# VH-VL binders against o27280: the designs that were tried, part 365

Target 1, 266 residues: o27280
Amino acid sequence: MDSMNVPEVLEIKRIVEESESVKTFIFSWDFRREVRPGQFVMVWDFRDEKPMSVSLIDPVRSEIGISIRRVGEFTDRVHGLSEGDLLGIRGPYGRGFELMGRDILLVGGGIGMAPLAALADEATARGMRVDALVAARTADELLFLDRLEAAGVNISTCTDDGSCGFKGFAHERLLTLEENHDMAAVCGPEPMMFQVMRILDERDVPAQLSLERYMKCAVGICGQCCLDDTGFRVCAEGPVFWSQELSRVREFGRYRRDPAGRRVPW
Short names: E, the ipSAE of ESMFold2; O, the ipSAE of OpenDDE; V2, 0.75 times the mean of E and O plus 0.25 times the DockQ between their complexes.

## First folded at step 15 (VH-VL)

Design ua14 (framework fv_marstacimab; at its last look DockQ between E and O 0.28; V2 from the best seeds 0.60)
Fold by ESMFold2, look of step 16:
Structure ua14 (fold): chain C 266 residues (1-266), chain A 119 residues (1-119), chain B 112 residues (1-112)
Amino acid sequence: as target 1 above (266 residues)
Amino acid sequence: EVQLLESGGGLVQPGGSLRLSCAASGFTFSSYYMSWVRQAPGKGLEWVSAISKSGGYTLYADSVKGRFTISRDNSKNTLYLQMNSLRAEDTAVYYCARLDDYYYGMDVWGQGTMVTVSS
Amino acid sequence: QSVLTQPPSVSGAPGQRVTISCTGSSSNIGADYDVHWYQQLPGTAPKLLIYGNSNRPSGVPDRFSGSKSGTSASLAITGLQAEDEADYYCQSYDRSLRGSWVFGGGTKLTVL
């Protein structure tokens, strides 16, 4: 295989604690291997390999950042690492976000802000006006606020418990935001993304959504990476999809399936 | 250097179909939105359709919705327009154009291909 | 009719100044979308002449200029030359049509 499919062992250059549950691991990166916002990498801890979001793309410093939420055994082990420790990285993989126009809306829930933070950097660098709606359960889980502010992003926050910004869900806050955007980019829990997509569709705002569950479908398990009722090249093109593409997916945002294949409400 | 070349035009009966192609060269095709624009004989320019970089977002003029399909193959640097249920009013020169996705302008044009819909 | 309105024709003598108007609405030019101008010489494809209201691509002479105000735009040609005889189109983006690119009806410039 080519070098893209073999992990490169890299030294952790810096670790940023984004919250109690999220850390960003920063590596030196040779940008002859191009990386775009919305793509992901496979992280190998010498036992297991998992897909992770790219949250920082910095060609000037020759660095990438990978944000990892602590959710299980693999991520617990990675969170226990220190600067100077080694990880295997392969990629990038997947379809990245596209930009259009001069006014963009970002809507991110929890760790879903990771790829959107990278996109915000690209959008501001090209001179776009960027509005970001950053959502979490609590104020302590709002991600990347200082970085977004430093980039000149106009930030709105919402929290389930009201501890910061609007009390409620992202789609409820969205109804009160300006409606004059050329496009939107959305990433977070699937029920949030569905509700946000519906509002954006009613407003005729082109939207791209990054789907967490399709991250594992996009990494070369062809035939197992089908959207609910589709089964060709489109299924391999995630994790970022246009809302037009997702309108053909009955299951998106409506329900999920348990291990037995039964429909379970979100 | 930067070039767009349309092909696939010709004479077709009303109700018939044609597929137009536009071969791109001299630039990174997958980095650009693309568009079709048409011009009926002796008439002005009319936007027909546009497509995003990935092909996942498409837009159409009302006059062609449901009859025309824009697509692209980035591995072949080619833009397509599938035209079905053709009518006499679709008679035009069809231009392939490269879109500037920040300004919404069309900075590169092909030379056009003629479509004539006549019995 | 056309979403953007242009006069069907204008004329001028060599060396004179000519202007071509482009009138839109609150959903396109009036929503602060840019105006672009294209020159179409007889028997040829359109060519970008002015973009982003007033910017000239490389190779376009200084005697071509553009401006925008309110819901309208204007193309000015000074020092008119015989080779300027062409059709001229304005173009913008219209948000009210689920997003569409809109052209003016075109203006035939005759150099006398």
Scores: ipSAE 0.686, ipTM 0.849, lowest interface PAE 1.4, mean pLDDT 88
Fold by ESMFold2-Fast, scan of step 15:
Parts: structure tokens; sequence; C-alpha cells
Structure ua14 (fold): chain C 266 residues (1-266), chain A 119 residues (1-119), chain B 112 residues (1-112)
């Protein structure tokens, strides 16, 4: 625990361009510190520190990967780095995904496919059958399709504009999929995850969902991690939660919080 | 040496409550799903409840839903079963068992603790 | 009542072979969930005997073997010994019951 709280300065070994706005940064990693899909690390550019999900876990090559979407000042600076440059990494933090059974459905939206790509690797290594529903606004924003295909994953796609696969939203595509699964893992925009969770719950498929806004709670630095639920207050280690836990959270899929902690509709 | 040890059983009146504990040793408790299985005197094995590694997902047999609560404390390597509104038909030896998350089998069992519900 | 069906008893003489059947349905064994077998000696906790249809844990003699076909499974015991006298349970998983571990009713093996 104490050793995971000290940032280690690591050299960027390789950078993979996943799309126009997403890059995966790969580092050598000492696997005496276990890291599992669904966990995150704090990435420090020597000015600011931000939580990032681990998207590649490769003990054979002794590497981890962190996929980062360009959305603001911190991520713009990190995207400007080159192979050989240094970043501070501490962690991993948070609880990872839990696997059960013989088959799993992954439902990812945009950058939410990043932690699910790492999970797909673990699931296939365990001999599980993996089906992935990959959703984005446009075809150019679908992530990790080649990596998932190389791993033997059965892929379905959907885009809002119909430029690849089913035309529509992830939950609309899910309604046309008939296969039963022992479990599901979901990561993407919160409104998408809420709709997907409802369908999986009606099908009695246990699901795990990764909530980016709760990553800070695992390191104790965020007031947004406390959940109000019919007057009951819960502070839970994220970012991964079972649908059974989230079904009791009044704000999930309905509200987000602004910097002052006020509820704002999605 | 992998071991599970149950405690907390005893004689209780109908409508009463008991809390069973299962102490785990010799393995990384937080890496396993866990379950409770019971056996009424002279009868067969009946699955009662299961819990995920984090405790965030729980399952119950229909016969105990709403009355029993499974929980775990990974910092103490301990599994619990809170039994409320006990009935004569709940009389059984209660075993904790370690679940295999791929095969859906039970590879390690405790010795069991006897729960008798009688007036 | 048990979801998986086993004969209530079987018997054999020392050195002989017995088989114990376990019959399920399309929602459990027929849905390709594995069958596991447990041995329960009188007055003791169940012990895993066979997992994943046909695999033996370390320490289980090769006299015990398992098989699965369609919606059914079988446990075979060869070279019967007096110490094999016990109750035997099959167990699988049932998806249709919102996820449930399901047991057979148990088979009492008597070594004559």
Amino acid sequence: as target 1 above (266 residues)
Amino acid sequence: EVQLLESGGGLVQPGGSLRLSCAASGFTFSSYYMSWVRQAPGKGLEWVSAISKSGGYTLYADSVKGRFTISRDNSKNTLYLQMNSLRAEDTAVYYCARLDDYYYGMDVWGQGTMVTVSS
Amino acid sequence: QSVLTQPPSVSGAPGQRVTISCTGSSSNIGADYDVHWYQQLPGTAPKLLIYGNSNRPSGVPDRFSGSKSGTSASLAITGLQAEDEADYYCQSYDRSLRGSWVFGGGTKLTVL
C-alpha cells in the first residue's frame, strides 16, 4: 500500500495512435506490483496528476499501457510527449473487474473500451468466450477493433451516424443481440451505461460498470464519491461497481456533479 | 495449508437470529468468490448463498431471500451469514465453501456448524 | 426437491465397479456447465472428488473418474474398497434460476 503511493518516474517506451484523439502510452512494468483490468494509475506530468485506466497488461513483455483521450490542458500536454520522455506513475488503485463463468459481454463507448480491452485480454487468456459491443458517435471513434479481433473477440459495432455497423445507440443494438452471457462489463458515457444496465438486469445478466468520476474516490481526493441512496450515504471504492450496487444509487444515470458538488442533470 | 473454519451455530427459537462466521486461512481470500451450503439432518446438500470477491454481488436461494444476508470482510479474511426470521426448516449443518469462478465448482469446504431451530 | 437427479443408492462388492448417474436439463448440464462430484464420508464435510466433468484434484485415486454427455453425467468407481462407502453428490450451475449452484439429491454407496 505505502509503496504504491510514491510516484515512480517511468520512460515512455512506445506510443500507439488509437485514433485522431486517443493514444496509448506503454511503459515497462515490474509485475511484483500486480495490476488488473479495471484498475487505474495516477499519471503525473510534473505539473498535474490525473487518474487514467490501464488499457494494456502484458506480463510476458513486462509492459503496461495507458490510453488517454485529448480533452483538456493536461491531456494536450501528455499527447505532446514522445517516446523516451518521462511521466510519473503511481498505483495501481481501485478494484478491478471480477470474472465469472465461461462467457462475457463487453459493452464499451468511446474511450470506455480502454479498460475493457485489458479485460478482454484477461478473459481470453482464461479461456472465456468474449463478445464485444463497441459503440461510438462515428466509425473513426471506434477504438481497439484490430486488437480485439487479434485476441479472438466476437465484435459487434454501432455508431450514432450509421457509419459502421448498426445505426443507433449501444442499448438499441443490445436489444437485437440474443446470446446469453454469464456476465457483462460496461464502460462508457454514464447515460449509455444506465440504459445498458437496465437491459442486462431484465435479462438477469450480472454486470460490472466502470465509472470514471469515482476513480478519485479510490485515492481519497474527491467529494463526488459519496453516494446518497434513500437517505443512506455510501462511500465505496471504485471505479468498478456491480449493477446490483448501482441499482440502489438514485443519481446513477440521472445526475452528475459540478465542481461545487451540486447535482446537474445529464 | 488451505482451511475454512465455521463458527456461530447453536440452538435458537423460531423467529430468532444467528450470525455465522467462516475464517479463511492459507490462501488469498479476496481473490475468491465464496458460498454457504447447508445440509438438513439426513438430507442432501442445498446451496444457500454466494458472494463475489469484492462483496458487491450477492446471490441467494429462493428459500432464504429476504431473511439471510451474506457478507465478507476481506481485511479479516472472514465470510459471514446473518440469518434472521429463522424457521424450523432452516435446521441444518451450514458449510462455507470456496467457489471456482470458471468451473462454478466448490474446491474447499469448512467442517460445518450446526444450526438447530426449535422451541 | 433436487434440480439434478441421482439414484438414492447404489451398492457393490469389494473390487467391483459402480457408476452413479446425474441427470440435469437444458438449463444446466445441457447448457454446457460442468459437473462436479463430492464425496461425503459419514460425519464429515463434503470433499471435492471430480471437477470440470473429468478432472481429479491432487490426492484423488484414478479409481474415480467422471464423464458427461448431453444433459447427464456419470461418476465411475472401480476397484471398490470399504473406505469408499459414503454419500456422493453431483453439482452444476443453472443459468435459468438467475444463477444458482444446483446439487443432485445424493447417492448412498454401500460396499457389501
Scores: ipSAE 0.764, ipTM 0.869, lowest interface PAE 1.1, mean pLDDT 88
Fold by OpenDDE, look of step 16:
Structure ua14 (fold): chain C 266 residues (1-266), chain A 119 residues (1-119), chain B 112 residues (1-112)
Amino acid sequence: as target 1 above (266 residues)
Amino acid sequence: EVQLLESGGGLVQPGGSLRLSCAASGFTFSSYYMSWVRQAPGKGLEWVSAISKSGGYTLYADSVKGRFTISRDNSKNTLYLQMNSLRAEDTAVYYCARLDDYYYGMDVWGQGTMVTVSS
Amino acid sequence: QSVLTQPPSVSGAPGQRVTISCTGSSSNIGADYDVHWYQQLPGTAPKLLIYGNSNRPSGVPDRFSGSKSGTSASLAITGLQAEDEADYYCQSYDRSLRGSWVFGGGTKLTVL
């Protein structure tokens, strides 16, 4: 798990419009620095810095991709950038996904599909069977469907409003699926992940879940991303956790801490 | 130098327990899947168990499932195999092996530790 | 007994070419899982000889080669030397056995 502590200024090679609110920024990458699906980088726009998951890992083209959802001032600025513009990137950081077995179920919600898309590429490259449950509020928020399909992933969609695929939430769709997998990888809204994890645990399916927390340093020093009761640092021990690890985390699926350290419910 | 060193083997009675250890050195232990492979006297190689990098995922051969437990302590660069309810057919040299996570081959092997289950 | 099938023994004279076959099924080699080969000298631990069907680790002479086709794999040894006398095992992954690493039964190579 190699990382860099000093941001490297990189040129945006390409921008992919994933949806109305999500763009993927592609950068040249020196793969002497290893990067794994599930790891994140700190993106610096020379004003602020935010953690972002790696959504594309392409050793052939020597590129990585970072998918960013437009949700605030920082992301508004980044979304205003064009190809050829510069961003600071430091990392990668954190624990990525592990792959073993013959098959894997991916369960993703919204922008949570970003790291899972990268994982799908790796899994398929290894000859694994990949099934993906892609969830979103509406059809237009479903991400990476074409990319996943091109990779040979078996896709099932789920939307809250029923505009595409199963009408309902990811965990509800999961309950309708009878097949068990060797393992699962889950990323999305924490309430979704919580429900999905419960189902997978009942089915004895080993599951990895990628958490999102406020991260400032990304190197396990500041403690801003510490999880209650365990002391797990999302940036160091995570962001990918096994279900058995999260079972010890009281706050998981229940609340998170804001930048001021206050508990805020999901 | 990349090295794996097994220990903990010995003589045990049927129904007994034994814990094997494998000390890793010369590489980033936490970056690799690990495995146990055994070889009965005069017989071939048999995969026993495998464990993911963080230890969150484990696999077992049917012959040992429910009796053996693979684990690891990355802070100590050590792989373990807890063997319970041992049987005569478990008698073998037990090898610790490093797994390649891409090819699923075993690129580093220890010298093995002998486990003998006998009354 | 073994998921992968190897001949129990092969022999050759110094300088000759010998081949060791490894036959699997649609759930392992035929499922496009890679085949690896190990050399085990008498009284020693196995050593990786070929990985990923045809790749040689550092230190392995080029007279060792591996190939894979369909549900079978093969190890070829050219210019056979006395030091090559050993047991050879093929290994792959089998998805039908809840995801298991599987070995061949082993082949004893005798150099005449």
Scores: ipSAE 0.718, ipTM 0.895, lowest interface PAE 0.8, mean pLDDT 95
ESMFold2 (binder alone), look of step 16: mean pLDDT 94; pTM 0.956

Design ua15 (framework fv_marstacimab)
Fold by ESMFold2-Fast, scan of step 15:
Structure ua15 (fold): chain C 266 residues (1-266), chain A 119 residues (1-119), chain B 112 residues (1-112)
Amino acid sequence: as target 1 above (266 residues)
Amino acid sequence: EVQLLESGGGLVQPGGSLRLSCAASGFTFSSYYMSWVRQAPGKGLEWVSAISKSGGYTTYADSVKGRFTISRDNSKNTLYLQMNSLRAEDTAVYYCARLDDYYYGMDVWGQGTMVTVSS
Amino acid sequence: QSVLTQPPSVSGAPGQRVTISCTGSSSNIGADYDVHWYQQLPGTAPKLLIYGNSNRPSGVPDRFSGSKSGTSASLAITGLQAEDEADYYCQSYDRSLRGSWVFGGGTKLTVL
């Protein structure tokens, strides 16, 4: 109904290769349209439209960045594009992260570091102390370490195979970190987020978690964007939720749903 | 004009309940954390409760935890405080206050609504 | 008990300077959380007087100033006027109380 719901055709200004499977696409952006960490845009390749979290917000350069992992036909096509090529961008949409306090812990798994990288920039600009636990299957899949270091973030890493940092899962590494934080932000695979949330809840650290798996539509009218039991719509009311909200969702971390609505264990 | 207006106060017996409302105008309500602060007659200010922009995070002073519930309706620009199991020591003027998300101070206050818990 | 400690009263003559102290601990002011000051005139709601240790909202005279050092903060009022008679409260944030906004006990200022 408003101009935010019409795709704007933007030129790819720069592409950063984050890993063999992840690229960040950078566009000029008019910051009269506010965009905040945790929000997403709809990316349109003139054939399909998919939601993507904003991973870079740079009002000084008038740029936004969108980090995309290659996982299917749409993302394969977008990865084939070059600087100067065009994409449609609609948005931003969704709730952004909310900041409070002096200290924040970021816990990111794989591509989940993308929205957290943007949050790290905002938190450091506000004078917060930022600790990041960056998790991946292997060292080659750890993302945004250079950006986080440049932002002054205190970085811990873990990999499933032990190729960099702590050998093990994010929640196992978190158990060895005893530093108190005023808040936390978590994004990554849902089983990781559930385990991390449990530890943060026990430590009485308020946490926000980004549920990117549900981003099926941008305008919030799709019924499939709902969370089980609570009736929350991820695209309308998320994708960022507080742990207090997710503690009431029976589905979170225990099972997911396939396209037919059937429960599938993790 | 930025304004907060409380309502819903009154006289209630110990063990009773009241629901306070705070109507916000003149600013983007959904962009702010909000708070309730109380002041007993002749006493100082005491923070009671706070709520995040989305309403997804709430926190409470130990003295009211488990008895009071803070909530908000961003579509109506209204903050609420549900007060259950009221005690004589809850007698106070209740203020709603807007929280600055950068400094964590209270930059806009309502005029307050009086809650008296007495038989 | 108040988590932040203020003197219960201070007094001064018109034109003089007074200071109101606010003493905290390592979990609040000492953890580098900002201190804010509120003025409450008799029978009225509190009004923000100083935020972020030393900043004045629009409309607050420069006679009012704030400072912070270590675990303490202070509000200074110069050129005292009769209309400055009020209660003054400091406020900060305390991480050890599971994240709480905390007030001082208040200071009654009398202009003699």
Scores: ipSAE 0.692, ipTM 0.839, lowest interface PAE 1.3, mean pLDDT 88

Design ua16 (framework fv_marstacimab)
Fold by ESMFold2-Fast, scan of step 15:
Structure ua16 (fold): chain C 266 residues (1-266), chain A 119 residues (1-119), chain B 112 residues (1-112)
Amino acid sequence: as target 1 above (266 residues)
Amino acid sequence: EVQLLESGGGLVQPGGSLRLSCAASGFTFSSYYMHWVRQAPGKGLEWVSAISKSGGYTRYADSVKGRFTISRDNSKNTLYLQMNSLRAEDTAVYYCARLDDYYYGMDVWGQGTMVTVSS
Amino acid sequence: QSVLTQPPSVSGAPGQRVTISCTGSSSNIGADYDVHWYQQLPGTAPKLLIYGNSNRPSGVPDRFSGSKSGTSASLAITGLQAEDEADYYCQSYDRSLRGSWVFGGGTKLTVL
């Protein structure tokens, strides 16, 4: 109906505390504007605008949820808001996840579980078997475990410090898990995603990966959205990419960008 | 009206190349996985290739892997099949068909285009 | 042979019931992948007849029904009519073939 480039001012209907550093903000949504897992919206606090992944899609209740980690000035201000306060929401933007097959593996690190939680809801609603590997630095930073369990997801956890589940990194845990998924979806820190992608490629499991690091470029915030020699524009073609596409991207898993736009090693 | 229309078939010699097109109309083409399915004269249906909604993932039957390339242009609502190193065994009517992500069945088919590989 | 096995032919008289079997394995039908059925009238493209094991698209008569059990599926046609004379194909998905779509060999239905 409305232009995607015009923000709608929406009331915060409910706030869910996911962890000490993460909150999910829930809004009423008119589903004549479809939202799919893997897409993001621009969140406007009437001062600054930032991209945020959609973490809850509920057409039955007519709600969407946006999970926000507290990391800086904008997110600190948004975390200070209460139910009944207003935010501007523009979008959705980006390519969503594509589902196929009977079995899906989700591999999420930290806040990367946010778009995967929405995907888990969709996959289970379709009758897919969903296995989730949820990774974080510590047990307190594992996200959405109760929601995933309620959806019927088979959960494995790992933490860097060993405070919950396997002690180690996501890719190390993945090597100990069953190999027979029809597809996978991966979201988290880029070095984690690169290692996971390599293992899935060796197992001949097609994977989709979400490159959230480039979402700050989405609507011209930084003006830098190209990935490599092919000229991929994450806000136009991503943030979700198939592993077949990412195998040709030289920067993936090797380099990041500093605030000046310079390539720096991971 | 939802339609798929194939074109580009014809007679080619073994070792030759041919490019098939499938024009989609009446639906949001970019929301569907697309397939090529073939049928040799007097024989059954054989799945050939599939492409994801975005075009970022492709799959091929072992019989055509390395010789055929599936692609799509969502801005033109068109599916393609580039066929190289054609063999007599590739002689068939080629159909395009659509598949919803929620639906492993192929609910809309084109009328087919005949490819004959003969010396 | 085909990964999914169908009888090559089946026959019936008008008004009778016929069934067409589709036999798979643990990597396809036995792995809980749905079975779909297509009708191909002489000289025409295939038409989706049954999807998701037992569902009918709009316009398909109740005379056509599908079922699935274990590694096999079945298409039943009751009240057989002359216009039902066609080739019938089952189709599923096979994980062991790098996630490939697979068709049965087809069954030619003759209405006597």
Scores: ipSAE 0.499, ipTM 0.787, lowest interface PAE 2.6, mean pLDDT 87

Design ua17 (framework fv_marstacimab)
Fold by ESMFold2-Fast, scan of step 15:
Structure ua17 (fold): chain C 266 residues (1-266), chain A 119 residues (1-119), chain B 112 residues (1-112)
Amino acid sequence: as target 1 above (266 residues)
Amino acid sequence: EVQLLESGGGLVQPGGSLRLSCAASGFTFSSYYMNWVRQAPGKGLEWVSAISKSGGYTRYADSVKGRFTISRDNSKNTLYLQMNSLRAEDTAVYYCARLDDYYYGMDVWGQGTMVTVSS
Amino acid sequence: QSVLTQPPSVSGAPGQRVTISCTGSSSNIGADYDVHWYQQLPGTAPKLLIYGNSNRPSGVPDRFSGSKSGTSASLAITGLQAEDEADYYCQSYDRSLRGSWVFGGGTKLTVL
């Protein structure tokens, strides 16, 4: 059964308010279509379609969850929906995270904690030790802390304004953490991910990073999408990349592209 | 039906190169980490290299780092080991072996291919 | 020297119990990395015998068992048979060697 490219109309079973700006929408899911942490789905409100990371994968309850931050017209409309309303879902798409070793460090910024929350569930189910560094601008923008703690994850926090945990950025907090890990997974703003990657590279910790801004490339929406001119193509390989791959990309963490394709510093 | 088959071994002069292949059949190759493990005549097992499921992460034993390159082609169900700057100490039977994750061990091995480095 | 230490040989009579030790350190077995065991019959490829410290793959008889404590692991073979003559290797992961798989030096089992 090849049904990944056809939207399935699903009923919103439950909505969890994660913060003032983030909600998790939960749907019944047929796990004959396997979903892995790090993959995304296309969410269709019958007007527009947008890629969203899967934040909950529960084969026992036959449920998936999709966490959505309110940032524009599409997400405002979706946030206005209620339990019992319908959305179109297709996928999953993209490369998921790969797990290796006995322990893992998760480093998430803002909504980047969404795919990492699903990964934490898989890692703990496999018997791995999980440490999470959860970063946000303010305390009320920290996501999934209760869910991570319930799963047995060891949590460290930091906020830009110092309203919860360490005052500062994720990479500054990481420098104060002494434990080495077999691997790490990182998702959040690109400048944060670049700084975290550099520290993990110096510590010889292999890391995977999710480049959410390139999810459209993985489903073929962009005609040509690349991070540099070395032949590295995001469209077929993302959104999850190993740090070993990204260390060769000069744009990562330094520049983004505006709609005209021009370099814009972070 | 699940099997791995190595090829490409042979006799080579010191400083020479060889490329080993490992053909996989009977399982979803792209779902497994892959390893190369070698065994010198009359000696024990030595891990050589590993590659992640996507091919995006590779690891090497210090004895081969900078000289050997592991790669995979998931569309062809094939694992490779490019061996450059070969030394007499690289003489061994080379096995490929699959791994789902660290917990399950290397559950399927090929029959091995002999690499002899001599003048 | 090997990162994981095994005795070079062990022997027993048919029907007896033998154990093969695998001694590591705080960077591998002592860091809670799992131990796997492989059997290699003469002229053949290694075969996975025990994975994840104590689990048996399909087709491995329950005469073979594994255990782990602290920085060491052990393979036990009960009801020893002549066909058990082989080389046995333990394997774990070592964090201090830049995340490398490591094998023990191997133990030759002789059935007397």
Scores: ipSAE 0.580, ipTM 0.806, lowest interface PAE 2.1, mean pLDDT 87

Design ua18 (framework fv_marstacimab)
Fold by ESMFold2-Fast, scan of step 15:
Structure ua18 (fold): chain C 266 residues (1-266), chain A 119 residues (1-119), chain B 112 residues (1-112)
Amino acid sequence: as target 1 above (266 residues)
Amino acid sequence: EVQLLESGGGLVQPGGSLRLSCAASGFTFSSYYMSWVRQAPGKGLEWVSAISKSGGYTRYADSVKGRFTISRDNSKNTLYLQMNSLRAEDTAVYYCARLDDYYYGMDVWGQGTMVTVSS
Amino acid sequence: QSVLTQPPSVSGAPGQRVTISCTGSSSNIGADYDVQWYQQLPGTAPKLLIYGNSNRPSGVPDRFSGSKSGTSASLAITGLQAEDEADYYCQSYDRSLRGSWVFGGGTKLTVL
């Protein structure tokens, strides 16, 4: 029996307020069921189930964390919960990030910094040098800066409105940063990821990108979370893809799919 | 016991094709990058190709790029090398080797399989 | 041509010390990529002998040691024994070759 397909009812051990719109929910976790950065879990509030990336992986404390932005009915209900309340957790699912070499560049936009924060912890724990470019629309949407600093990460920031760090987009800031990295990991809005991927490809830096939009199934059997050209299913084959895979996908950076599977331009 | 076992080698004519297989056992295959390394008779080691844990990233030596395709099936614990448009200079023993993702080293090697390209 | 340069042969008598050099460039060893060493006994597959410049896998005796300085690495074998007669290869990673694993040309060790 696949124990990852049955939700466990877990008690919310601790809640961390990351910003006015983002909270991290922390649960005790049995690490006989391995979790790696880039993987997600299905979070069940006993009414609806939604996929959420794991943002904290702490085997020493036997804890995982799930960071959730308040954007709709499900997330509003979950944000209303308190320590001691219960949630159903199923997983982990999906491909996690794959580490290579001794240095890594992280490029995160908004809530996309959540899975990258977990990756930063793993990379630093294994002795890698970590550079992070943290991007958001405004300063108050920059996430995990304190965690990254505590982990020894070298941080650069940018905001669209110029309220913190470089004024501009992540890819514009990246063009002013020239360092060879063994690999990169990218998570954020798809147009940002597409531009970042192009620059990393020109620099011959192998990159992994996390596609977390429209993840509506825990397993690929539903087919709703498919990429257009290659037939990849985000839940089964993602959410993390290498840039080499995404460069073959006509959809990436150009259009997305709505809940009915229709193409919607960016 | 951690081991790798290659198969699929043989004699082919120039322009022909072969598919090599490498069966992995004794470790979690899906947790490792993998590679192919070759050695021509009486010559040194030459790296041929590498593949990421998921199979989503592949790399090739310039001498084989466009002709060889590395792939893996994690459900079968098997690594593959599809060799097309073979040339006499591709004649070698082909080794399957497990990659270390931190040191860029090869910590476990198979016994090798001989590929001879001759008219 | 090999990207990493090794002497084609070295020799020594039982009980002696031999060293095998591996010379790279600024795009590989000089870029702080680690050096591995492999031992290949006649008719067998290569076996990892040293990884990460100076680390020994379980079961490799301390008679074998590795070092790295600048663009070069060395393998030292002390207390040379007849069973050490083999080919030895250094290996590193080269970023200038679109990210490639690179080997030295190999050194044949003869125990006289």
Scores: ipSAE 0.746, ipTM 0.858, lowest interface PAE 1.2, mean pLDDT 88

